# Designs tried in a protein design chat: miniprotein binders against Glycerophosphodiester phosphodiesterase GDPD5 (GDPD5). Part 22

Target 1, 371 residues: Glycerophosphodiester phosphodiesterase GDPD5 (GDPD5), of Arabidopsis thaliana (Mouse-ear cress) (q9c907)
Amino acid sequence: RTLHPLPVKGPKTVKLQLQTSRPYNIAHRGSNGEIPEETTAAYLKAIEEGTDFIETDILSSKDGVLICFHDCILDETTNVASHKEFADRKRTYDVQGFNITGFFTFDFTLKELKQLRIKQRYAFRDQQYNGMYPIITFEEFLTIARDAPRVVGIYPEIKNPVLMNQHVKWPGGKKFEDKVVETLKKYGYGGSYLSKKWLKKPLFIQSFAPTSLVYISNLTDSPKVLLIDDVTMPTQDTNQTYAEITSDAYFEYIKQYVVGIGPWKDTIVPVNNNYVLAPTDLVKRAHAHNLQVHPYTYRNEHEFLHYNFSQDPYKEYDYWINEIGVDGLFTDFTGSLHNFQEWTSPLPDTSKSPRQLLSQIASLVLPYAKA
Short names: E, the ipSAE of ESMFold2; O, the ipSAE of OpenDDE; V2, 0.75 times the mean of E and O plus 0.25 times the DockQ between their complexes.

## First folded at step 14 (miniprotein)

Design z1 (from y3 with Q37R; at its last look DockQ between E and O 0.23; V2 from the best seeds 0.00; counts 0 for: pae E 8.2 > 1.5, pTM E .719 < .8)
Fold by OpenDDE base, look of step 14:
Structure z1 (fold): chain B 371 residues (1-371), chain A 86 residues (1-86)
Amino acid sequence: as target 1 above (371 residues)
Amino acid sequence: SPEKLEEEIKELKDEAKELLRRAMYLRYFLGEPWLVRKVRELLRKLEQLIDEAEKTGNEDLIEEAEKLLDEIRKLVEEAQKILRKS
């Protein structure tokens, strides 16, 4: 009996760790500036381009499978309108107090959704990848992060949890939030921010719904981020005003459940006639409460870039990083932000001893520990 | 005539509601709330002009309301051009 030698597990090549020394580069829906949003290709491109986190929106299919998809309806970013067999699936529902008519994700099974193909949202973006890629499941997304050549963080949004819990029912009375957290746990996510467990599988869980973030705080120790919409928008679940959820009293409350806020950038720095005005105190107040600030969304295109930046995305990054002092940036152009950061704030050589890594982590926590 | 003014006011109110609906739809797909913010700001001014026109019977306020409605329409059309369904 020839004993075939057990394959010597070659040295487990230690994956490059997440950087913590500079603001996080967060690939908003992947490198969606170049490739259609929330596709496998957009996430792979963002990983190649040096993103710290890949961000995704979690919705549900009719059969309760979690999918990566931004819109409640398929109409803009898919070819659903070309599928004659689905023409009768168009519905109208109340979505955050507004009647929306379209092909809702929860009116389709995963099998039906997998027949569709993604296309670019914006007409001025590259269209060459349209129709190439399907909708992916949240488990497929978690697999992309797992199989990445380096440690890549994930940034899933618990999107429209009120709507999802209205239209989708899971066995055993489980909520949408339960399914998101169960799926994250299945893939070994968890641990407090900057813990040894977290640093192996970096994760922020985000939502515009405060009640959902409070609810999942009992389910996982993973760091949460409260997303904040426009000054004219109430919260999705609690019907609180922008002024209420950005108050010092509310920050004292919510910091028990979240490690940061994700405000819309134009609420931090108001805009008039496509010019940025004087910044608000929002970042300063959030930092005084030990809350990180991860604004959305940074984009290179003329349609989004305010005139103060002279069509130079690097001027926007310099302003937001060095003048406003944000802790992370949601960007459609992760490669542009990466190139800026490598030029202005190169990562220290990873040959740093565990002690130097600890001192660096300590320096990141120190601004928050001295308040 | 008072009847003609009432009809013009009704048309302005109905178009304003449709433009708001379109702006809310577009906001969702733009991923940014700027359009709805701007449209709501302009619609509040439009409502004020209409309410003053209803009280005064001043046709000049209707012409100002029409100009403001045209500004809102242009913003919605520009936002539509950003999206793939343009």
Scores: ipSAE 0.374, ipTM 0.742, lowest interface PAE 1.9, mean pLDDT 89
Fold by ESMFold2, look of step 14:
Structure z1 (fold): chain B 371 residues (1-371), chain A 86 residues (1-86)
Amino acid sequence: as target 1 above (371 residues)
Amino acid sequence: SPEKLEEEIKELKDEAKELLRRAMYLRYFLGEPWLVRKVRELLRKLEQLIDEAEKTGNEDLIEEAEKLLDEIRKLVEEAQKILRKS
């Protein structure tokens, strides 16, 4: 006995809309707990698993093409070392106070980068997909979100902007930040947080560099998020301390440009000997300034889970969502966070429009789309 | 003794801060959060030794602190070498 689904084509307004009533599920570099990071397959898997946003890091090729890639060197997550034709392309650069040797993204054209294949960052993750997927461009990433069967937000990071602007030259006096915003506008992105335009194409633009966020604020009203590193790390562009950029005075200033902060979760809840300690007041102070908090990174492997939670990712999610009160979570494990939220804080049925419900039903009878 | 102890403690604290800064930066290229957590663990032990040395004036605790700092330095340098050799 066989049941054969019939093809279904909905109207343009039938897509299931973004939920905004519980913390955002943010697929950090895609569902990379299973599939190598920053790949089409990892993003499509995250969309299938129910993510609210797909998240990427934007760097540049030698010829100024925006790519989705996390490290400024290709060494850790590609097979570049096995390409003997590139053996003479290894370089040493001073990267913001450190001498780094490797194969840098900005030393390769897009054509050369497309010859490389992505591999898993961590040896304890599934290695079966290593070598199967190429580096994708930011435009390819945008088409994945555009072509999704439901509304899926995007969360691009302007990564290493000081380094990119040092080593890649764009004609017409353009900067790395200009190219990012120009590309977003080309694909129809814009609109302030929760506006009609934003809800149709949801977006957060993130960076560790405050000057990049301030610079683009006069180019786009899209919501921005300031990423925050460890307490000892000054900002790469302004050399400002952690204490300075997390002060009440700075929050009052930066809220003109950002809607939230993305702190490393260990700066919110410190860790010692793999035990979480008492939380800081960072989330409470950010909220007092009407700033959202989207910490990074939630990972399900025992190497990243704490003894206070019996190394159980669901206990970690419960703590961060219900006790700490964060507004979004950057996760490598889209599916587990989605399952937790569906089981513990399901969306009200009455919050979905008839069009959203029809799109959800239609997606159950169609194969998952590949962009 | 008090003036020399204060000078030695300042030098230890200054290098410890720099080593943590280097570890934090290098973690983005090595993809391993354990480096930072290990460095912080050793730094907490170092701070405990420094606090006790300040309280008691015991210069021998500075020698123990220097050993811990050397361990941290080796971790950071090994991480830097792995990145250079790739």
Scores: ipSAE 0.020, ipTM 0.500, lowest interface PAE 8.2, mean pLDDT 85
ESMFold2 (binder alone), look of step 14: mean pLDDT 79; pTM 0.726

Design z2 (from y3 with A23M; at its last look DockQ between E and O 0.34; V2 from the best seeds 0.00; counts 0 for: pae E 9.7 > 1.5, pTM E .684 < .8)
Fold by OpenDDE base, look of step 14:
Structure z2 (fold): chain B 371 residues (1-371), chain A 86 residues (1-86)
Amino acid sequence: as target 1 above (371 residues)
Amino acid sequence: SPEKLEEEIKELKDEAKELLRRMMYLRYFLGEPWLVQKVRELLRKLEQLIDEAEKTGNEDLIEEAEKLLDEIRKLVEEAQKILRKS
């Protein structure tokens, strides 16, 4: 009987851990400044460029498969208009009080969606990758994070949950939110913020829908973030004003369910004629309630970068990190933010013992634990 | 005439609503560019001018509202060019 040697499990190469010592670099839809948004290639690029988190928008297909796709309609970022077999699928629906006409994701099966190809959203971006990549499922996205050479966090949005629950029905009366959380659990996500379980699989769950975040608080201990739209926009589900959801009374309420807010940056620091004005107290008040602030979206292009930053993205990052004091940045240009952070705030040598890492984590949590 | 003023105010209100609808669509796809913010600021000023014109019957406020509406149209067209050239 030849004893085949048991394969010596080579030393489990410990993946590099998530940093926690500087504001989070959040790859908004991946490195979508360089590669079409929410593609496998955009996420792989963001991981290469040193992102802390890869961010994605969760929608559904007609057959109830969760997909990574920002728009409720396929019209702008896909080649759907070139598919003559889908020409009759154009519909008009009410979306947050607006009649939107287009090819809605929930009017297509996953098999049909997988025939499409992604293109860049903006004409001023590199078009060389247009038509190369398909729409990916949320499970495919979770495999990218799993298979990454280091620990990479994920930042999924429960996007348009009202609309998804109207047009998609899951067996057993399950909601869209149930399917998102079930999928996260299937891939072993969970644990409170900075817990040992969380640090192995970092996750924030975000939504513009407060009721969805409250609902999933009963399903998972994973940290949640309330996204906040412009000052003119009501909440998607509760019809609350910006003033209501940014009030101290509402922060006192919502901090029971969320660890932070994701406001639009131009609501924290108002803009006039493409110049930033004096900052609001929003970050200071959020921090007084022990809420992290992860603003969206930082972009390098002239079309987005306010004039007082002199077309230097590093001036914007310096302002938001050092003057405003944000806890994370959603960026289309993960590499730019990474290079800024490595230059200005290099990570401490990972040769630190687990005890030194714990003391550093404790020092970062202490401002939030003493209030 | 008061009737002509009321008709001009109605046209301004109807066009402001259409521009708002277009801007909300553009906002959804553009991911909140500064151009969208600027149009929202101008739409708020337009609404104020229209409300003041309706309250006062001042024709000068209508001319100011029309100029502001033309600025908003140009900005919406610029925002649309950002999407369509892709």
Scores: ipSAE 0.116, ipTM 0.588, lowest interface PAE 3.1, mean pLDDT 88
Fold by ESMFold2, look of step 14:
Structure z2 (fold): chain B 371 residues (1-371), chain A 86 residues (1-86)
Amino acid sequence: as target 1 above (371 residues)
Amino acid sequence: SPEKLEEEIKELKDEAKELLRRMMYLRYFLGEPWLVQKVRELLRKLEQLIDEAEKTGNEDLIEEAEKLLDEIRKLVEEAQKILRKS
């Protein structure tokens, strides 16, 4: 299969830098409201639409290759079921106390996974691109960010690390987390939040597993984000409660390892009968401990918008940005959020490149030189 | 009796927590947030019914809570069915 090369970075000029003056636009699995999730096309669309970060979920193939894929099974977002040569590859495993049956990523080599094609997760989304794009590797994802015409951050999730470490053997006694950090370093990622190095190659490493984040803090100073699930869900690795991991004491502990939390939206603002209720104090308390808050997931479809917002995603963005005060939004609809922020909080004209500014200045002085 | 009502309430709460826990883990594989939202909505209604039953001693609210829990079971079973594709 011959693919056209991805765009190569242009002439050696200063790329437009990451904005840090308004909440981050985080393209959750790419612009997947329109294009199937975790694909090159979804990420390129998100970059074109003005995202600050492209976000991915990292799992592993059987042969230890890091892939961009959300579910540990291939069943829901690929055409694996139509591949009769794989029909006997369905397995049942214990996943965090549940017997899960499906086509698991770690039962397939990268070569086998590349034969599959991605499809939309939701039937009510645009189906026209189903079957067009393969699963991509984490290295392919990193090249998309590297080759972008502007500085675009990355936001990889170390997904299901307990499961990955149980089922994939890593040479030299290495763990799944080691492979993720090694790959990031191979592509030049590093540096603490807002450092010069970070601003050149912006990165957040996210996980639901606190021990994975603490472990990688010994390997890299790159910013880390603790993902937080529903109030009833304990942490994947440490079996800690929501109340414990959102306590002031825990925030004082974890802030030495993370720069923020990524909570599910509904734990910040509960929902009843499709209406949002009064917000909790979670964002205020996180901010009091100097932790950013990047909730997930903002989706524009009528199936997800609450009645308070009158089916207008801009009302949802206004509420979360200006009333709740979040620092970033995981969105399936990159362009929609970008347009809202350009309309309501545009970046100043001084965001032009130095070359563009010089050209503008030159045009102002040319008439005076004629005199 | 107060003891019987208290035990019935505990059983309802325990099963509701287990169903939510199961649904939340299944969503990692399914990505069906409408099912998650629906289950959470019904669990909030269930919690309100249980709280009212406990405060008033009205055992008729337990019957209503059991019907609601049955609906939650069906949604969790639907999520499981989607995952199995059988």
Scores: ipSAE 0.006, ipTM 0.432, lowest interface PAE 9.7, mean pLDDT 85
ESMFold2 (binder alone), look of step 14: mean pLDDT 84; pTM 0.807

Design z3 (from y3 with R84T K85E; at its last look DockQ between E and O 0.34; V2 from the best seeds 0.00; counts 0 for: pae E 9.0 > 1.5, pTM E .706 < .8)
Fold by ESMFold2, look of step 14:
Structure z3 (fold): chain B 371 residues (1-371), chain A 86 residues (1-86)
Amino acid sequence: as target 1 above (371 residues)
Amino acid sequence: SPEKLEEEIKELKDEAKELLRRAMYLRYFLGEPWLVQKVRELLRKLEQLIDEAEKTGNEDLIEEAEKLLDEIRKLVEEAQKILTES
């Protein structure tokens, strides 16, 4: 007998496993077309809608707690401006050569951040949930995936690592990237792409910062994805050009520690006067180097859809999946992508284990044994 | 002259690329997609003017292109002002 209560353990059950036979449905900041981004409610909705992965951006509080939040400032997606007790906390910092003024995440403790409420980023989205949900921690995000009724992968971004490492210090000389990997390992994440361990707890670690991905490759064999911005944007940490990081030479280098790239979709298929143009060869070249391609961001609103598709998201999905041949899609609209794939590329029924299937068959045939 | 036109076009293209880079960066801090959409719209018009100037050798189109670039510059500067003065 122990002096402490034993952990509560439920019966071992086989969850529906992650599909790996069609492009991944990646719930970009949750199902945020409907529910404010980076919230528990948005992630639970995405899981209900059939997402393969829930995706988050990781930043830090002042006291070094990893949070799920996209912007380094709180101004645009929280009610921070309505909190008079924080009015004197606005600061100006140099961020990648620009002076930016706002309420920065790393100037607030977790306790202070938990007083804030999330709001929709775009005025044309549903505003009814504004002010209902708090900022969540990365650990809270991980528990959402762990406790899901099926295997749901996670897709954390190491966000703004140069900025985070400049303004937040952890004990023992540890840096932002260390804390992200430590937290993942604490929750049992690890294993190379498609390994048995990975299939039980699927994970992609993404960043715009190549040095962060190289650094963590010494800490974990978990699959990594290099995010790529517009053709005019150099990398934030190494100041490398788009042309360099998408070159065949660079792909030969980087494939040794990433499994894919996550480019902005307009760099794959340029847009002019709201028409998509001929695609570049980026996807074909990435595939020639055995790199997956997971573009961002697929959005169903008219502001983001093109005349070639009659501004129909299903025609957009058909083009990107079947013509361009991408391997995953970052979507704000989990449900519509799920519906498209269920209609056009249905999966074999894997909702039942072999034992459940055999039991079901036995129940159907036992009456005939009497005849 | 053809050499003068070529140099003026290069200067316009270089500044346009820098303004787009600034707009792309600033988008991370603005809650509306309008900045990037508007900048790209104006840049497409600029590209059309430059293409016409190159095809026809019409240097008067460079004056129109410079006015359009000034509009883009003011838009990006207004966006930066929102972030530095708020």
Scores: ipSAE 0.266, ipTM 0.693, lowest interface PAE 4.6, mean pLDDT 87
Fold by OpenDDE base, look of step 14:
Structure z3 (fold): chain B 371 residues (1-371), chain A 86 residues (1-86)
Amino acid sequence: as target 1 above (371 residues)
Amino acid sequence: SPEKLEEEIKELKDEAKELLRRAMYLRYFLGEPWLVQKVRELLRKLEQLIDEAEKTGNEDLIEEAEKLLDEIRKLVEEAQKILTES
């Protein structure tokens, strides 16, 4: 009997850990500046380009499968209009007080959605990848992060929870929020911010819906982020104004449930004639309440980059990181932000002792602990 | 007449509100508030022109306000084309 040697499990190569020494690079819908948003390819590209987190929007299919897709309708970023078999699926629904007509994700089964192909949102972006990639499930997204060569964080949005709970029904009376958290737990996500469990599987859960974030705080200890829309937009679920949800009183309330805010950048630093003005106190106040600030969205294109930055994205990153002092950046161009960060704030050699890791964690918490 | 100017100003204000509403609607699909920002910036200029027109009775300011409203309308229509020509 030839004893075949048991395959020596080679040393489990410890995956490179998440950095915690500089603001987070958050790939907004993946590297969607280069590849169509929320595709497997966009997420793989963002991972290659050095992102700390891959960000995704969670919606539902008709059959209650969680999908990665930004818009509640398929019209813009898919070829749905070319599918004559779906022409009768166009509907009009009330969405946050607006009558929206389109092909809603929840009017299609996952099998039907998987027949579609994604295209770039913006005509001025590279179109070469249009029609190549399908819509992915949230489980497929979680496998991308799992199978990455390094530790990559995930940043899922509980998107439009009111609309999803209105139009989709899950067995046992489960909410959309329940299904999101159950799926995250199935893939082993959880633990408080910077916990040993979290550092193995970094996660922020975001939403524009305060009630959803409060609700999931009872379901998971994973860190949450309150997204904040434009100054004219009420909250999706509580109908609170921008002024109400950015008040010190509200920060004292919401910090019990969230670790940070994700405001739109142009509300932190107002814009006029495509020039940035004087910054608001929003970041300083958030930091005084021990809330991280992860603004959205940073882009390289002339259509988005304010004139103060002279069409140089590195000037925008320098301003937001070093003058405004943000804790993370949602970007469509993960590679650009990564290159800036490697140039200006290179990661310390990971050969660092557990004490040096603790000192870095302490340096991240110290700006918040001295308030 | 002062009454005609007041009516034109009212129409401009009503159309401005409708364009803002449309921009807020389109923003929901475009995924970012940049459209609403651009519309709000132009609407602030429009409000200034309207306020100056109300104060001075200068009809040239109404013509400038109409041009600015047309710019807002085009911006909203371009954003809507992004949403409908798919």
Scores: ipSAE 0.322, ipTM 0.695, lowest interface PAE 2.0, mean pLDDT 89
ESMFold2 (binder alone), look of step 14: mean pLDDT 80; pTM 0.752
ESMFold2, look of step 16: ipSAE 0.011; ipTM 0.427
ESMFold2 (binder alone), look of step 16: mean pLDDT 79; pTM 0.732
OpenDDE base, look of step 16: ipSAE 0.300; ipTM 0.719

Design z4 (from y3 with S86K; at its last look DockQ between E and O 0.01; V2 from the best seeds 0.00; counts 0 for: pae E 22.3 > 1.5, pTM E .591 < .8, placed apart)
Fold by ESMFold2, look of step 14:
Structure z4 (fold): chain B 371 residues (1-371), chain A 86 residues (1-86)
Amino acid sequence: as target 1 above (371 residues)
Amino acid sequence: SPEKLEEEIKELKDEAKELLRRAMYLRYFLGEPWLVQKVRELLRKLEQLIDEAEKTGNEDLIEEAEKLLDEIRKLVEEAQKILRKK
C-alpha cells in the first residue's frame, strides 16, 4: 500500500513532509545492515527505504574539515592498513583514560582521508560493497538530505568533542562545537522542536558530552539529545556516573537544554543470557520530565536479537514501540523498521477508510503516552 | 439497509477524524501510559468490529462499534480534563 505518495510536480516545495505521529525511524549511520556505514550509498538507501532521519557521527580531519565517521581511528572500517604511504602514521593517544593505538582521523588531511575506502564493520554482514565508497564530509551529508525527494531529517552526533578539541584547532578561537553549529546554519538548519522552520529542515543534535550540549544551547535553539552509555561508563567531559545523569534531579536540570535522551537499549531493558529481563523505569521517568527517548541500536541479525523475540525483528519492534513506548529507534535496518510501521501504524491521509483512520489514533499518542 | 449503513459509516468517519485531531493535541501532554494504552486497545477492538460488520453485513456489530467509540470519546475527554487541571 502507498501511504505517502511522492510529489508529482518538480519544485522541492512540494516534498512529502516529515511524519511526527509515530516513533521516528532513525537510520543509524545509514542503512548499514546492507551497505557500509556512513557512506553516500548507505544514506541514499535509507532515504529510499523510508527513513525519517539520517544519522551521522561527526569527527574532524587534521585540517579541520568535518567528516562523517564513527571511530576516532580509521583501522576497523577503512582500508588504511593497505596504504603503505601511511604506514608511519600510526599513533598512540589517551582516549578517555585508555591508550589507543591506530590511525586517527585528526592525523590526516581531508585530501588524505579521501584516498581511503570504507568497508563493513561486521564480518557477518554483506561484504560485496567493501572498497567502493570514500569517507564523506558533513557538508556532503547535508546535501544528501537537502536533495532528497521528500523531507528527511538529520541527526548529527558531536563525536568525541574532548578529543577533537585537544587535537584540532579552528580559526578565531573557535572549537569543534562551533564548527558543527556554523555548518548547520550555513545549510539553513535552525528552529525549536516542531517549529515551522524545524519541520522544513528537521534536526536533532546528539552527544554523550553534556557540556557540549549546554554550550551549543547558547548558539542554537535546535533540538538536542543527550546520549547515555552503558551503566559503567561516565560522561566523557564531566565524569558523571550513569546513576547521576539518569536521576530525576538531573532530568529536571538537563531538560532546559535537551528535548530527549538517547540511551543504550540495555540500560532500558537489561539482558541476561541473551534474554531480555523486566524493563527499568527509565522511559517512564524521562517521559515524566517531558523528555523523548530514542534508544540505540536495533539490529536484525541473530548475533544481536534476544531469544524472547524468536529470531523475529518485528517482535522486537513491537515490544519496544508498543510495550516500552520509545519515541524513536536508531536502526541499522531502516527497511525492516519502515515495513513494520507501515503494516502496524500507517500514516494518515484523507482517502483512508474509517478503519484506517481509527487505527491511526493510537499511533498519534505513542511518542507522548509512553511514560 | 445500505442507506443506514452508509450514514453510520459517515458518522463514524467524521467522529474518528475529530478524535484523531484531539488525540494529536493530547500527544504533547500525556505522561500516563495507562490512558493511552487503553485508548489504543479500544481502537483495535473498534477496527475489528467494523471489519467484521463490513464482511458479514451484521448491523449489531455496528451498534457495538458505536458503543466502543463512545468509550474512546469518554477517555479522550477525560484526558483533556486532566490536562486542563495541570
Scores: ipSAE 0.000, ipTM 0.143, lowest interface PAE 22.3, mean pLDDT 82
Fold by OpenDDE base, look of step 14:
Structure z4 (fold): chain B 371 residues (1-371), chain A 86 residues (1-86)
Amino acid sequence: as target 1 above (371 residues)
Amino acid sequence: SPEKLEEEIKELKDEAKELLRRAMYLRYFLGEPWLVQKVRELLRKLEQLIDEAEKTGNEDLIEEAEKLLDEIRKLVEEAQKILRKK
């Protein structure tokens, strides 16, 4: 009987852990400044460039498969209009009180969606990667994070849950939110913020829909973030005003369900004539309620960068990190933010013992635990 | 004539409403409110010019309002190019 040697499990190379000592670098749709949004390549690039989290928008196909795709329609960021076989799939639906006409994701099977190819959203960005990459499933996205050489966090949005629950039906009466949480659980996500379970698989779940975040609070202990739109936009599900959902009374309510807010940056610091004005008290009030603030979106391009920053994205990062005091930044340019952070706030040597890491985590949580 | 000015003001107001609707539509796909914010900022200036023109009968304010409406139109068209396929 030849004793085949048991494969010596080589030393489990401990993946580099998530940093927690500086504001989170959140790759908004991946490194979508360089590569078309929500593609495997954009996420791999963001991981290479040193992102803390990869962010993605969750929608559904017709057959109820969760996909990574921002727009409810395929018209803008795909080649769908070149597919003559899909020409009859154009529909008009009410979306948040607007008649939207297009090729809706939920009018296509996953098999049909996988025939399409992504293109860059913005015409002023690099177009060389247009048509190279398909739409990915949420499961494919979760495998990218799993298979990364280091611990990479994920930041999925429960996008347009009202619309998804209107047009997609899952067996057993399951909601869109149920399918998102079930998929996260299948990949071993869960645990409270900074828990040992969370630190192994970092996750924030975000939505513009407060009711969806409250609903999933009963399904998972994973940290949630309330996204906040422009000052003129009601909430997607509750029809609450910006003033209502940014009030101290609402923060006192919602902090039971969320660990932070994701406001649009130009609501924190208002803009006039492409100049930033005096900041609001929004960050200070959120912090007084122990809510993290993760604003969106930071971009390097002249079209987005306000004139106060002199076309220097590092001046914007310095302002938002050191003057405004945000806890994370959604950026299309993960590499730019990473370089800024490595030069201005280098990570402490990871040779620190688990006890020193715990003391550092404790020092970071202490401002939030003493209030 | 006062009637011609009232007609021009009405056309400006109607086109401004259409550009706002387009901006709100485009915002949904851009995923960010910046377009609507910029359009609303410019529309507030446009409303001020129109209100001053209605009050004064000054045709120069209508020409300034038309230039501002052209700026809004260009912004919406650029946003449409950002979203549109070539």
Scores: ipSAE 0.103, ipTM 0.527, lowest interface PAE 2.8, mean pLDDT 88
ESMFold2 (binder alone), look of step 14: mean pLDDT 80; pTM 0.746

